# Ledger of designs, part 261: VHH binders against o26223

Target 1, 191 residues: o26223
Amino acid sequence: MKLLWTSQHIKVTVHIDGKVSKMDVLEAIKTRRSIRKYQDREVPEELIDKILDAAMCGPSAVDERPWHFIVVRNREMLEKIPEVHPYGAMVKDAPVAIIVCCDSSLEKIPGFWVQDCSIASQNILLAAHSLGLGAVWTGVYPLEDRVEGIRRLFSIPEHVIPFSVIPLGYPAENPGTRDLFDPDRIHLEKW
Key: E = the ipSAE of ESMFold2; O = the ipSAE of OpenDDE; V2 = 0.75 times the mean of E and O plus 0.25 times the DockQ between their complexes.

## First folded at step 16 (VHH)

Design R22 (framework vhh_vobarilizumab_d1)
Fold by ESMFold2-Fast, scan of step 16:
Structure R22 (fold): chain B 191 residues (1-191), chain A 120 residues (1-120)
Amino acid sequence: as target 1 above (191 residues)
Amino acid sequence: EVQLVESGGGLVQPGGSLRLSCAASGFTFKRYDMAWYRQAPGKGRELVARITTKGTTNYADSVKGRFTISRDNAKNTLYLQMNSLRPEDTAVYYCARDAWESYIDSFDYWGQGTLVTVSS
């Protein structure tokens, strides 16, 4: 079998000898790290399609699925993001970024679009990691200046709310793994 | 309430050494990644070193080979051993919970800082 390794923490399995294996879900969740440094390599369109397919498979309040996605590959546009998102400096160095948006016209129950778009954002991070890519969620909503800056930069209509900007690429850093299990946060039967 | 208290700063000659300590309280220290940042006069805060809950360390290029970050989970204490100090290491050093996984750019908890002055 052939395992593709971007680091010891990130594994992508490929079809070899008629067999296909993939990163275990628990492994993906526990080993995913925010990645802000990327190799100078393009990300194939096929992988972006797989990531967005996964993003749309999350649970959604009354199944409203309000998410829309802008895929940004244009170098000039990526370089303008830090101007309206000051802590998104790493975005200019990424080969691609995904902007997660809420189309408020699709909202069936007020306010739950935030959870819906959070779920989509996390699924993008996990799917990217499972495919050997690195990504980071950079917050936009509810910071008004960033919401309006991103809206203006990408000609996003008034009824659509930019939620997060997620640059991604092949990772050029390895921040290591964590042990976060805290049993004091688990309450049996009652608080 | 989260508290971080730095100590160990002072005046030292170029080539000298200092050990900084950070006493942590108000949270389960062993479950948090920790970091040291510094702010030089007239500059912004910059990352010096990180240590994960599993003990994996990362360093800024300017301090690699000279500084060592470590933690003692039994004492809820973070350390920074600084060797071969240079005038450009002069800064206030801050202990912080590492915000690497933050999806917003607000840094997590900072201590009061401890001043390190490297001068002859």
Scores: ipSAE 0.641, ipTM 0.807, lowest interface PAE 0.8, mean pLDDT 87

Design R23 (framework vhh_vobarilizumab_d1)
Fold by ESMFold2-Fast, scan of step 16:
Structure R23 (fold): chain B 191 residues (1-191), chain A 120 residues (1-120)
Amino acid sequence: as target 1 above (191 residues)
Amino acid sequence: EVQLVESGGGLVQPGGSLRLSCAASGFTFKRYDMAWYRQAPGKGRELVARITTGSTTNYADSVKGRFTISRDNAKNTLYLQMNSLRPEDTAVYYCARDAWESYIDSFDYWGQGTLVTVSS
């Protein structure tokens, strides 16, 4: 009898939509999909706090952690996002959105804040999925018009760069599963 | 180079059937989600049907129960079986490599389109 397989097979228990569910990390990563349609149901503040905690636990260059987050629940503000972000049309229909920002004053190594904020954005998507929510990353940086549009809309200071807008809510669609493993992209020992 | 080439469009009477095909090349077809869109004269492009690499399908309400999307990964071909065709289905039909997981505006790979005319 071995206990090693048991340790690797234990699943994380999460509270999803008021129900207890079990999801292992690989299952969560592989089943997460972008969600752009949401139920008319508010997301509890406690779940947003858990998602942001997960976002802040990502690795960053020399541990600079340059991220700041704006949580938007105001319907009028959500409805204005598509005016400055055309790809963000679904944001107006979400109960809440998170804007991931970089505080450039916290940057220690030039340029790595982009990777840092990408990691935070992906952690938001994965954490939301693990909690029974759906979310989608809508890109802002490096498109200058979107960066400045979002900055003005949310009164973001000059030294802070809006990176992504992530609407989230309880999902009202299921885009299904994918098989993405491509062995032709794996090279052993050398290219 | 990614290429998508649609075929199978034509003139058909109301209540008729057509099968559209899309020949894909320049990428590993079996690893990409695929979709059919259509554009009627004077209207924007409308999603008709999607199919994932995991065989999950999704349809617009206007075609659900009448159209069937399918794929043949061995032949790198996407299909749309259209039954019980209506005049309102008249449009240019486009095959697309689905960018559902894009986090920015995607430069989607679209075919040239194939015209479907439903008229008596």
Scores: ipSAE 0.661, ipTM 0.813, lowest interface PAE 1.0, mean pLDDT 88

Design R24 (framework vhh_vobarilizumab_d1; at its last look DockQ between E and O 0.67; V2 from the best seeds 0.00; counts 0 for: grease 26.5 > 24.2)
Fold by ESMFold2-Fast, scan of step 16:
Structure R24 (fold): chain B 191 residues (1-191), chain A 120 residues (1-120)
Amino acid sequence: as target 1 above (191 residues)
Amino acid sequence: EVQLVESGGGLVQPGGSLRLSCAASGFTFKRYDMAWYRQAPGKGRELVARITTGKTTNYADSVKGRFTISRDNAKNTLYLQMNSLRPEDTAVYYCARDAWESYIDSFDYWGQGTLVTVSS
């Protein structure tokens, strides 16, 4: 019996507007845009599961992984989000939203949960884009009125802090691409 | 300090043309996406046109094919060429530093505005 050395080739296939495309990591990072208009089309549960798997693969302080996620598909609940999150108007038009939360009982080092939940939020945006979806991060923490409003709306316990609300769906807009590389922000060896 | 100063507004007859300018200072203009918004009396502010640092452009359906947004990074200036003007284009036009990728709220930098009146 010979040992078979097989390299795993991870190939990501993205369905965009019914078309299939392949996107590498750098292309995904550079072409991801905030999307606030969505097609009237459901997002399969299997894609949400893949996005949440990617969210949980981010680094966290001492690997504390303090994140919890609420998946909201109920139209009535989505329509109430703009009432407690004034700049989340687009959420009511999305087929689904993910609320990123911190369970403070899982926090091992005070304050680093903000970075942990930021990483999870960005992974959601990037994973959604890689799967042919559009999404936008709408900020909740540290705005106390929004934190309290979202907590009450979704019956979130006091030891859990809502961090961000991310509506997502199949995109109905294309804001285009950006050229953001600024060499003046790069310092060699010293400031 | 960030400053945006619009100019080029005025009174024009239907079918006429105007070119708006926005002089930007206090930031590295070439590294920011820019936009034009407008506000008619008694109405909310609406997006007219956007231009990215990569010069990708987007337009509101109401102005597509009539208006052209452009930028001159050497002069730190944003432009809006307005052709085939209609009475419904009457508004104060605002230059804005585009915060589309903001995860918290809308744009924080707006100009003073320039009035465009389309009337016979």
Scores: ipSAE 0.667, ipTM 0.808, lowest interface PAE 1.0, mean pLDDT 88
Fold by ESMFold2, look of step 17:
Structure R24 (fold): chain B 191 residues (1-191), chain A 120 residues (1-120)
Amino acid sequence: as target 1 above (191 residues)
Amino acid sequence: EVQLVESGGGLVQPGGSLRLSCAASGFTFKRYDMAWYRQAPGKGRELVARITTGKTTNYADSVKGRFTISRDNAKNTLYLQMNSLRPEDTAVYYCARDAWESYIDSFDYWGQGTLVTVSS
């Protein structure tokens, strides 16, 4: 939505050209940070759709695609998440959260769903970042109290496993850049 | 084991300066973001300043312009230069290894703290 000058008093609005960001993928991976403070600004449904499209593009074990996503915008529900998910305190301040789940009935090879849902979760973070949003992965699985609490709160059936809760919004903080490359972690030919 | 040892605290008059140091050992210091936290009597710990491995710094509003965080990766040492000290800065100051990118609750590594008292 475009907001323009509506009175003689000075107001500043942002005009978006409707163009997709040209962020290089390596730049996106290196500059993505966990964001826990958000502007009081809605995230358009169109951006959530793009993020979830990206989430579903990841590889999965034998192409099993075990993931399901719950999009949470309801304020009352967002405010209840910290009651069952202590690390998720910032979720109450987010305009939207995505819960990444595994439907175990889609699992083809036991145990690989964790990798599958991790790939989807990271793709959500990267896609959000490329769209000018900030997000943070808050872990649910394998912490059983968190798993059961989230399952109960969102009426998630027993064969579906909540994996992560990812609040997102337009960022209101900048944690800064990092230099994390460590050559000692690289082993040529052998350990 | 990971150890963080703060030093440089003491009693100082309002308007004075102190420089805190934190000696780090037991991990590859240059590859971790670092922070200073403080805890005033009867209050919880609060962030004072953070510095990333990329040398980006962030400060609490209450100290911005007065405090400077820095690091010396060759000496495995984190610093906090505190200028224009106020009685409100009285607290135990803790050096911490930052876990900003943890996706679960993790144990942060904290030092034992160094007391800073700003009083006449």
Scores: ipSAE 0.639, ipTM 0.800, lowest interface PAE 1.1, mean pLDDT 89
Fold by OpenDDE, look of step 17:
Structure R24 (fold): chain B 191 residues (1-191), chain A 120 residues (1-120)
Amino acid sequence: as target 1 above (191 residues)
Amino acid sequence: EVQLVESGGGLVQPGGSLRLSCAASGFTFKRYDMAWYRQAPGKGRELVARITTGKTTNYADSVKGRFTISRDNAKNTLYLQMNSLRPEDTAVYYCARDAWESYIDSFDYWGQGTLVTVSS
């Protein structure tokens, strides 16, 4: 049995038998959308592993790789995340969430960890999409209340900074495709 | 400054039709997803319809088959064709610049709204 989400320009085919239609990189990038509604369906661990593998493949400052990931499947914990993360309402409905964190003790050059964790977060989104899952980046850092809330909730050490919460699941919505190419943002040789 | 100005609201009988318009200015209209929201008396604001830059459309279940969202990028205008109106469609309708892909909060710009009253 195939689950097919179709819109005018977005097709996501997921096979119940675990086979997923593969996207090329450009297709994944162009067709990815934030997904905030999920099916009542578990995400296989194998897919999470692939997503996390992708998350760790991005570049980082001086290859410091400061990222850590908390994989959350516990329903009680998922339901508590919205209490400390106002933009995380959809997390309670997701079968799983990944919290991207930075271990500041691994940072070799200050400040670049934001870029590192951003790259990791984006790779999670792209990988999820390419695997037929929906996800959304819900920002934690640099909002102090959210950072502290997530820290407390998950007992994250002081030297580790929660950066983003990314709920994932099989999509129960299709926001459609966008056309965002803007030639006015391209400058040749000079501004 | 981003500006959205709704028009076309009014009183209509059940089963009637209205067409709302939203004039957009202060930004490159064609580069943004747009949406209609509505807020009925005593209720929260809800999404009615959304249209992407790629002109993909989405509708609330309550309006599917009755409402049609469209856009004219040359005129910087968003439309909502409302057919087969029902009393429960009574609300202030807001045009919004959609921020679906925001990772912090839904930062939508909305207009002042236009009142649609469906009553016999």
Scores: ipSAE 0.495, ipTM 0.786, lowest interface PAE 0.8, mean pLDDT 90
ESMFold2 (binder alone), look of step 17: mean pLDDT 83; pTM 0.831

Design R25 (framework vhh_vobarilizumab_d1)
Fold by ESMFold2-Fast, scan of step 16:
Structure R25 (fold): chain B 191 residues (1-191), chain A 120 residues (1-120)
Amino acid sequence: as target 1 above (191 residues)
Amino acid sequence: EVQLVESGGGLVQPGGSLRLSCAASGFTFKRYDMAWYRQAPGKGRELVARITTGGKTNYADSVKGRFTISRDNAKNTLYLQMNSLRPEDTAVYYCARDAWESYIDSFDYWGQGTLVTVSS
C-alpha cells in the first residue's frame, strides 16, 4: 500500500503487514535530514508528481510563482551534473534529480524570486521525506559558474535562472536526528 | 567569535593511543554537529569522524573500530580517542563544525589543527 498525503495533513496508511504509519508536520520538519546516498531503486512518477505539487504550494511574493522544474532521470545527464557543480558528486548516483528554476518573465517584484525558489526547494525536501524518500539541496544560485554550467547542460533559456539541484531517492544512509533549539537566538520584545 | 582550538597531538609509537581535544567557543556548542578531519602531507583534507547533536556517530572506513568521537556539551569540548595508531594515521587533525545540512558546499569553522605523528 501507498502512503496517502495532502498539503495540510498526512493521512494514516495501513501497511500490508497490518501496521500503520504517519508523520505530522512538526515531525517531518524536525526529522528531515540531507541524504546523499541512495538505494538502486527508481522513484515512481506518482511520488515525483506529489513532491512537485507540494513545491508549488508555498507562499510567493505578490503570488508571482516564478518556479519551473526540470525532472532529470537520464543517467547520462545525471552523470554530467558534477562536471558543472563540483560538490554535486552524489547526483550521479541518484535515480532522479529536480532542478528548481526561476522564470524571470513571471517576476512581478524584483529579487523576491530567490525567496520563492528557496521555499519551493524546502517543500521538495519536506515532501520527499514525508513520502519515505531522501533528498539534498545542492546550491546553484548565486554562484555564476554553476548557474551558467547548469543552464548550458540542460538547454535552459536566457530568461530562466537555475536555482538549486535536488537529487532524491530511497535513502541508503541515516545521519540521525538533531536537537537545534537554541533559546539564545530568541529575543523577547526587543533585540 | 567562533573559535575551535585543538590539542593532544604528539609523537607516538605504532600501536599506541592518543586522545585529541577541541575546545569550542563563540557559539552554542550543544546545538551543532561536529567533526574531525585530517590532512596528511601531500594530500587533501579528509573526514575522519562526525557526531551529531543527538550523539549519532559516523566514521571513515580507514579508522572504523579504532577511533571514537565523543562530545561533552557541558564543557564545550569535542574528543577523538585514537587507538591502535598506524604510520598512515600521521596527519594534522582538524576540529570543525559539521556542515552536513549546508545547501552550499563550504565547510564551516575549522581550528588551527594538531599534529599527530606515528613512528618509531
Scores: ipSAE 0.663, ipTM 0.810, lowest interface PAE 0.9, mean pLDDT 88

Design R26 (framework vhh_vobarilizumab_d1)
Fold by ESMFold2-Fast, scan of step 16:
Structure R26 (fold): chain B 191 residues (1-191), chain A 120 residues (1-120)
Amino acid sequence: as target 1 above (191 residues)
Amino acid sequence: EVQLVESGGGLVQPGGSLRLSCAASGFTFKRYDMAWYRQAPGKGRELVARITTGGYTNYADSVKGRFTISRDNAKNTLYLQMNSLRPEDTAVYYCARDAWESYIDSFDYWGQGTLVTVSS
């Protein structure tokens, strides 16, 4: 109990371009929220590059790194996503979306690409948050109709599986933070 | 055991108002984002409104300005105040837990829901 509690009190401050930023890794994880409303403002390519760099830094099974990414900025294409992803209505209002894909030809161990692409998706969300952006993971895999719809819409090859669609932008909402720590889910030494 | 029990539905005339309630039990209500969903005859399930643990609210375009979602953490209760009701609001209304951070926008509800009929 005391060991877990102690780590929560560690805070760091980073100096960036003459400015002070205060968001350690634990704060980033705890304060990241799904953001579905965006300002009418473009996201610089430099920030997208930083987010994708972070996405590729996650662990992967036998270091297979099966992820590929499609960056979508074209308004016409963004407006078509809700037609094949019925619960992704917010995507049409985002300045940019990232589609996380698995290239099955890069898979070394069957089935572990799902964990690999999940890790990449979460890293996109955390990196976006750390850079002052908001994002939301909208699920595609394993819903067969969504997988096929996204594949057709973006001309994705048969050996590539679309995993998630992540719209992102400067946030136009602030849902606040969550209180999720539940000690009853922690078992010491045995169940 | 997690339970969400909806109530407050009924027959109302166009332009009228209803307040729906959702009584939550079996979990720590204050730690969860909450939502209202509805399913109308001939339509799919749709999200109506969300409220976070911090009280931030989000609404579907079809209900924005007419409906208000709120919560009472002391009573473990979620509310939906529905004003200026239209025939197209006719649906079974469900409350759901932890909708804000869902990475799959699937319909998650408990119990039978509460029927709202808007007609004369």
Scores: ipSAE 0.577, ipTM 0.794, lowest interface PAE 0.8, mean pLDDT 86

Design R27 (framework vhh_vobarilizumab_d1; at its last look DockQ between E and O 0.70; V2 from the best seeds 0.00; counts 0 for: grease 25.1 > 24.2)
Fold by ESMFold2-Fast, scan of step 16:
Structure R27 (fold): chain B 191 residues (1-191), chain A 120 residues (1-120)
Amino acid sequence: as target 1 above (191 residues)
Amino acid sequence: EVQLVESGGGLVQPGGSLRLSCAASGFTFKRYDMAWYRQAPGKGRELVARITTGGHTNYADSVKGRFTISRDNAKNTLYLQMNSLRPEDTAVYYCARDAWESYIDSFDYWGQGTLVTVSS
């Protein structure tokens, strides 16, 4: 795989109402929605590479970067995910899913890998949105049955912990925009 | 903490109209997406309509053009205007605080429901 990154690649584009428009970072964050319905259309490998590049750019405790990613495109494997993840039914209908994992052997400070993998998961959602795709974070850790089920299904070694399953594809639904700014949650100077 | 109280259900003839209300308390209503679900006898619970904090609405195909979801943030109240009612709309209707962005499943806060019966 060869990633070429030039100044032209810093532009963010998104498809809105059948149109392609440029989106700044703040707009991308505010307009990203969980997408659970996908078009019957393959996602190019180059877009997955861009998403994973973005996923690895998050902050990490003591720069451990414990994240590993499994890219699942095999339809038979995608169809088995709902069997071990009860509320991941939409995954079987996605063209691709990314499993975010923690390699515990890379952990230098206990417990912070959860934050690192959360950051990576959110970056996947934002990067997908910026590229005109839709995605949803379906939780795995800390639910032990889901962790064990995903581990067995994908032959994940015991020192690696599956954290989240993120199906993605070209969106086939539009949940609309939100207004979430709550000034009552902001405290000036002190609590 | 979260409380949702539905009202407005009843018996109505085919082609008639009803307006359901949901009084919300225990949270900052204007900052949460809201939804109406229904459960007909012998069927699972299904989404009828949803409305975001931004005012965007989505409807199930079976009710598009007949039902209108709306919200009054000053009154902490969610509404469902149901027009051109059909016998197949007979169900218990539930108000819900929508957990669409939940990453741990779509666990919603539900009201107790209000029965809508459409028959002659």
Scores: ipSAE 0.716, ipTM 0.821, lowest interface PAE 0.9, mean pLDDT 88
Fold by OpenDDE, look of step 17:
Structure R27 (fold): chain B 191 residues (1-191), chain A 120 residues (1-120)
Amino acid sequence: as target 1 above (191 residues)
Amino acid sequence: EVQLVESGGGLVQPGGSLRLSCAASGFTFKRYDMAWYRQAPGKGRELVARITTGGHTNYADSVKGRFTISRDNAKNTLYLQMNSLRPEDTAVYYCARDAWESYIDSFDYWGQGTLVTVSS
């Protein structure tokens, strides 16, 4: 049995054996959409491992790689996330969420950790999509209330900063594809 | 400044049809996903239909098969064709520039809305 999610421009094929038809990087980038509805289906650990592997492959300032990841599968904890993260309502419906954090003690050059964690977060989204999963970036940092909420909920040390919450699951919606190319944002040689 | 101006609302009998229009300005219309929302009296605002820059459409279950969202990029105009209208479709309808891909709180640009009343 193959699960096929199709739209006019997006096609994701998931095989019963867990094998997913691979898409190239440009296809992944162009066809990725935020997914906020998920099937009642567990995400295999192997897929999470692949996603986290991808998350750690991005560049970082002076290669400091300050990121940490909390993988949340506990239903009770997933249901509590929306209480401290208003934009995280969909998390309660996801089979798993990844919280991307920064360990500030690993930061060698101050301030770049935001870029580092952003790259990691985006790689999670792209990897998830390429594997037939849906995900959405729900921003935590720099909103203090969300940062502290997630910190308290997951007992995150003070020197570690929660950055994003990314619920993942097999998609139960199809937002469709977009055409976002804007030549007006391209400048040749000078502004 | 982003501006969205809805029109086409009015009173219609059950089973009737209306076509809403939204005139967009202040941004490159063709480069944004667009949506229609509605808010009935005493209820929250709900998504009615969305259309992407790629032409993909999504509808609320309650309007599927009855409503059609479309866009004319040359005219910077969004449309909502509403057929087989029901009393429960009574609401203020809002045109919105879609922010589906926001990683923070959804921040859509909204028009002032146009009232649709379905009543015998």
Scores: ipSAE 0.528, ipTM 0.797, lowest interface PAE 0.8, mean pLDDT 90
Fold by ESMFold2, look of step 17:
Structure R27 (fold): chain B 191 residues (1-191), chain A 120 residues (1-120)
Amino acid sequence: as target 1 above (191 residues)
Amino acid sequence: EVQLVESGGGLVQPGGSLRLSCAASGFTFKRYDMAWYRQAPGKGRELVARITTGGHTNYADSVKGRFTISRDNAKNTLYLQMNSLRPEDTAVYYCARDAWESYIDSFDYWGQGTLVTVSS
């Protein structure tokens, strides 16, 4: 048993002959949790490629696709992220992180890049989960100190805006399932 | 305004039991994960137990098998049943609303706390 958490009886994706079991999309959305503890286990480049492919499949305003991604595996760089992003302490313990960025030179309609990069960021979380990985979105934009710190650390040019840092790895915790449906938030025909 | 009001603390002998309650208001209680934390004299605040809206529970190793977290969504109330109490369980106990899924920073809403003293 390759992916069981020690305190839970759960079966998740196993890597046998490079095959990964399919997860229903509604199941993925409902069961995804923020994961901040990771196994000391490398994430194959192949899985990162699948995750980034999924990230780029999201819609964007007028199809502008303003996103860029920085894949960080270097241990020394991962350890420096919490120095400029203090609430991202778990990043130093992750085998890999993805930084989602907006290239403002690709913007075709002002002010929608935040939605565009949010869509890409959520797709990263869902794709990682479907592949048996755990991830967490750690916010950078619009917190100016975090934006400038990440830009400086990764030599990101001024016209490119770091949006989020997403550490990921094989999960070493299970936060559990939730029941969040709230009918009082649903308004039929009018408020 | 989010309000969390703990009650049920007191002085108890080792081996005894207490049941803590937390009355919640100002938010849709059944849609939020909840937790109990404690802070012993001279120590930092530590997680005791948590319960999700889906019914999943987690416990600190020091209380497993002795404490039970539960919730009554109809009464907007969180509970902690504490059995086989030890002097080491002496602390102020806080009800908290969990912010596990926050993507900017964790932010927990806390009650004022209720004191539990376990001594001979």
Scores: ipSAE 0.606, ipTM 0.799, lowest interface PAE 1.2, mean pLDDT 89
ESMFold2 (binder alone), look of step 17: mean pLDDT 83; pTM 0.837

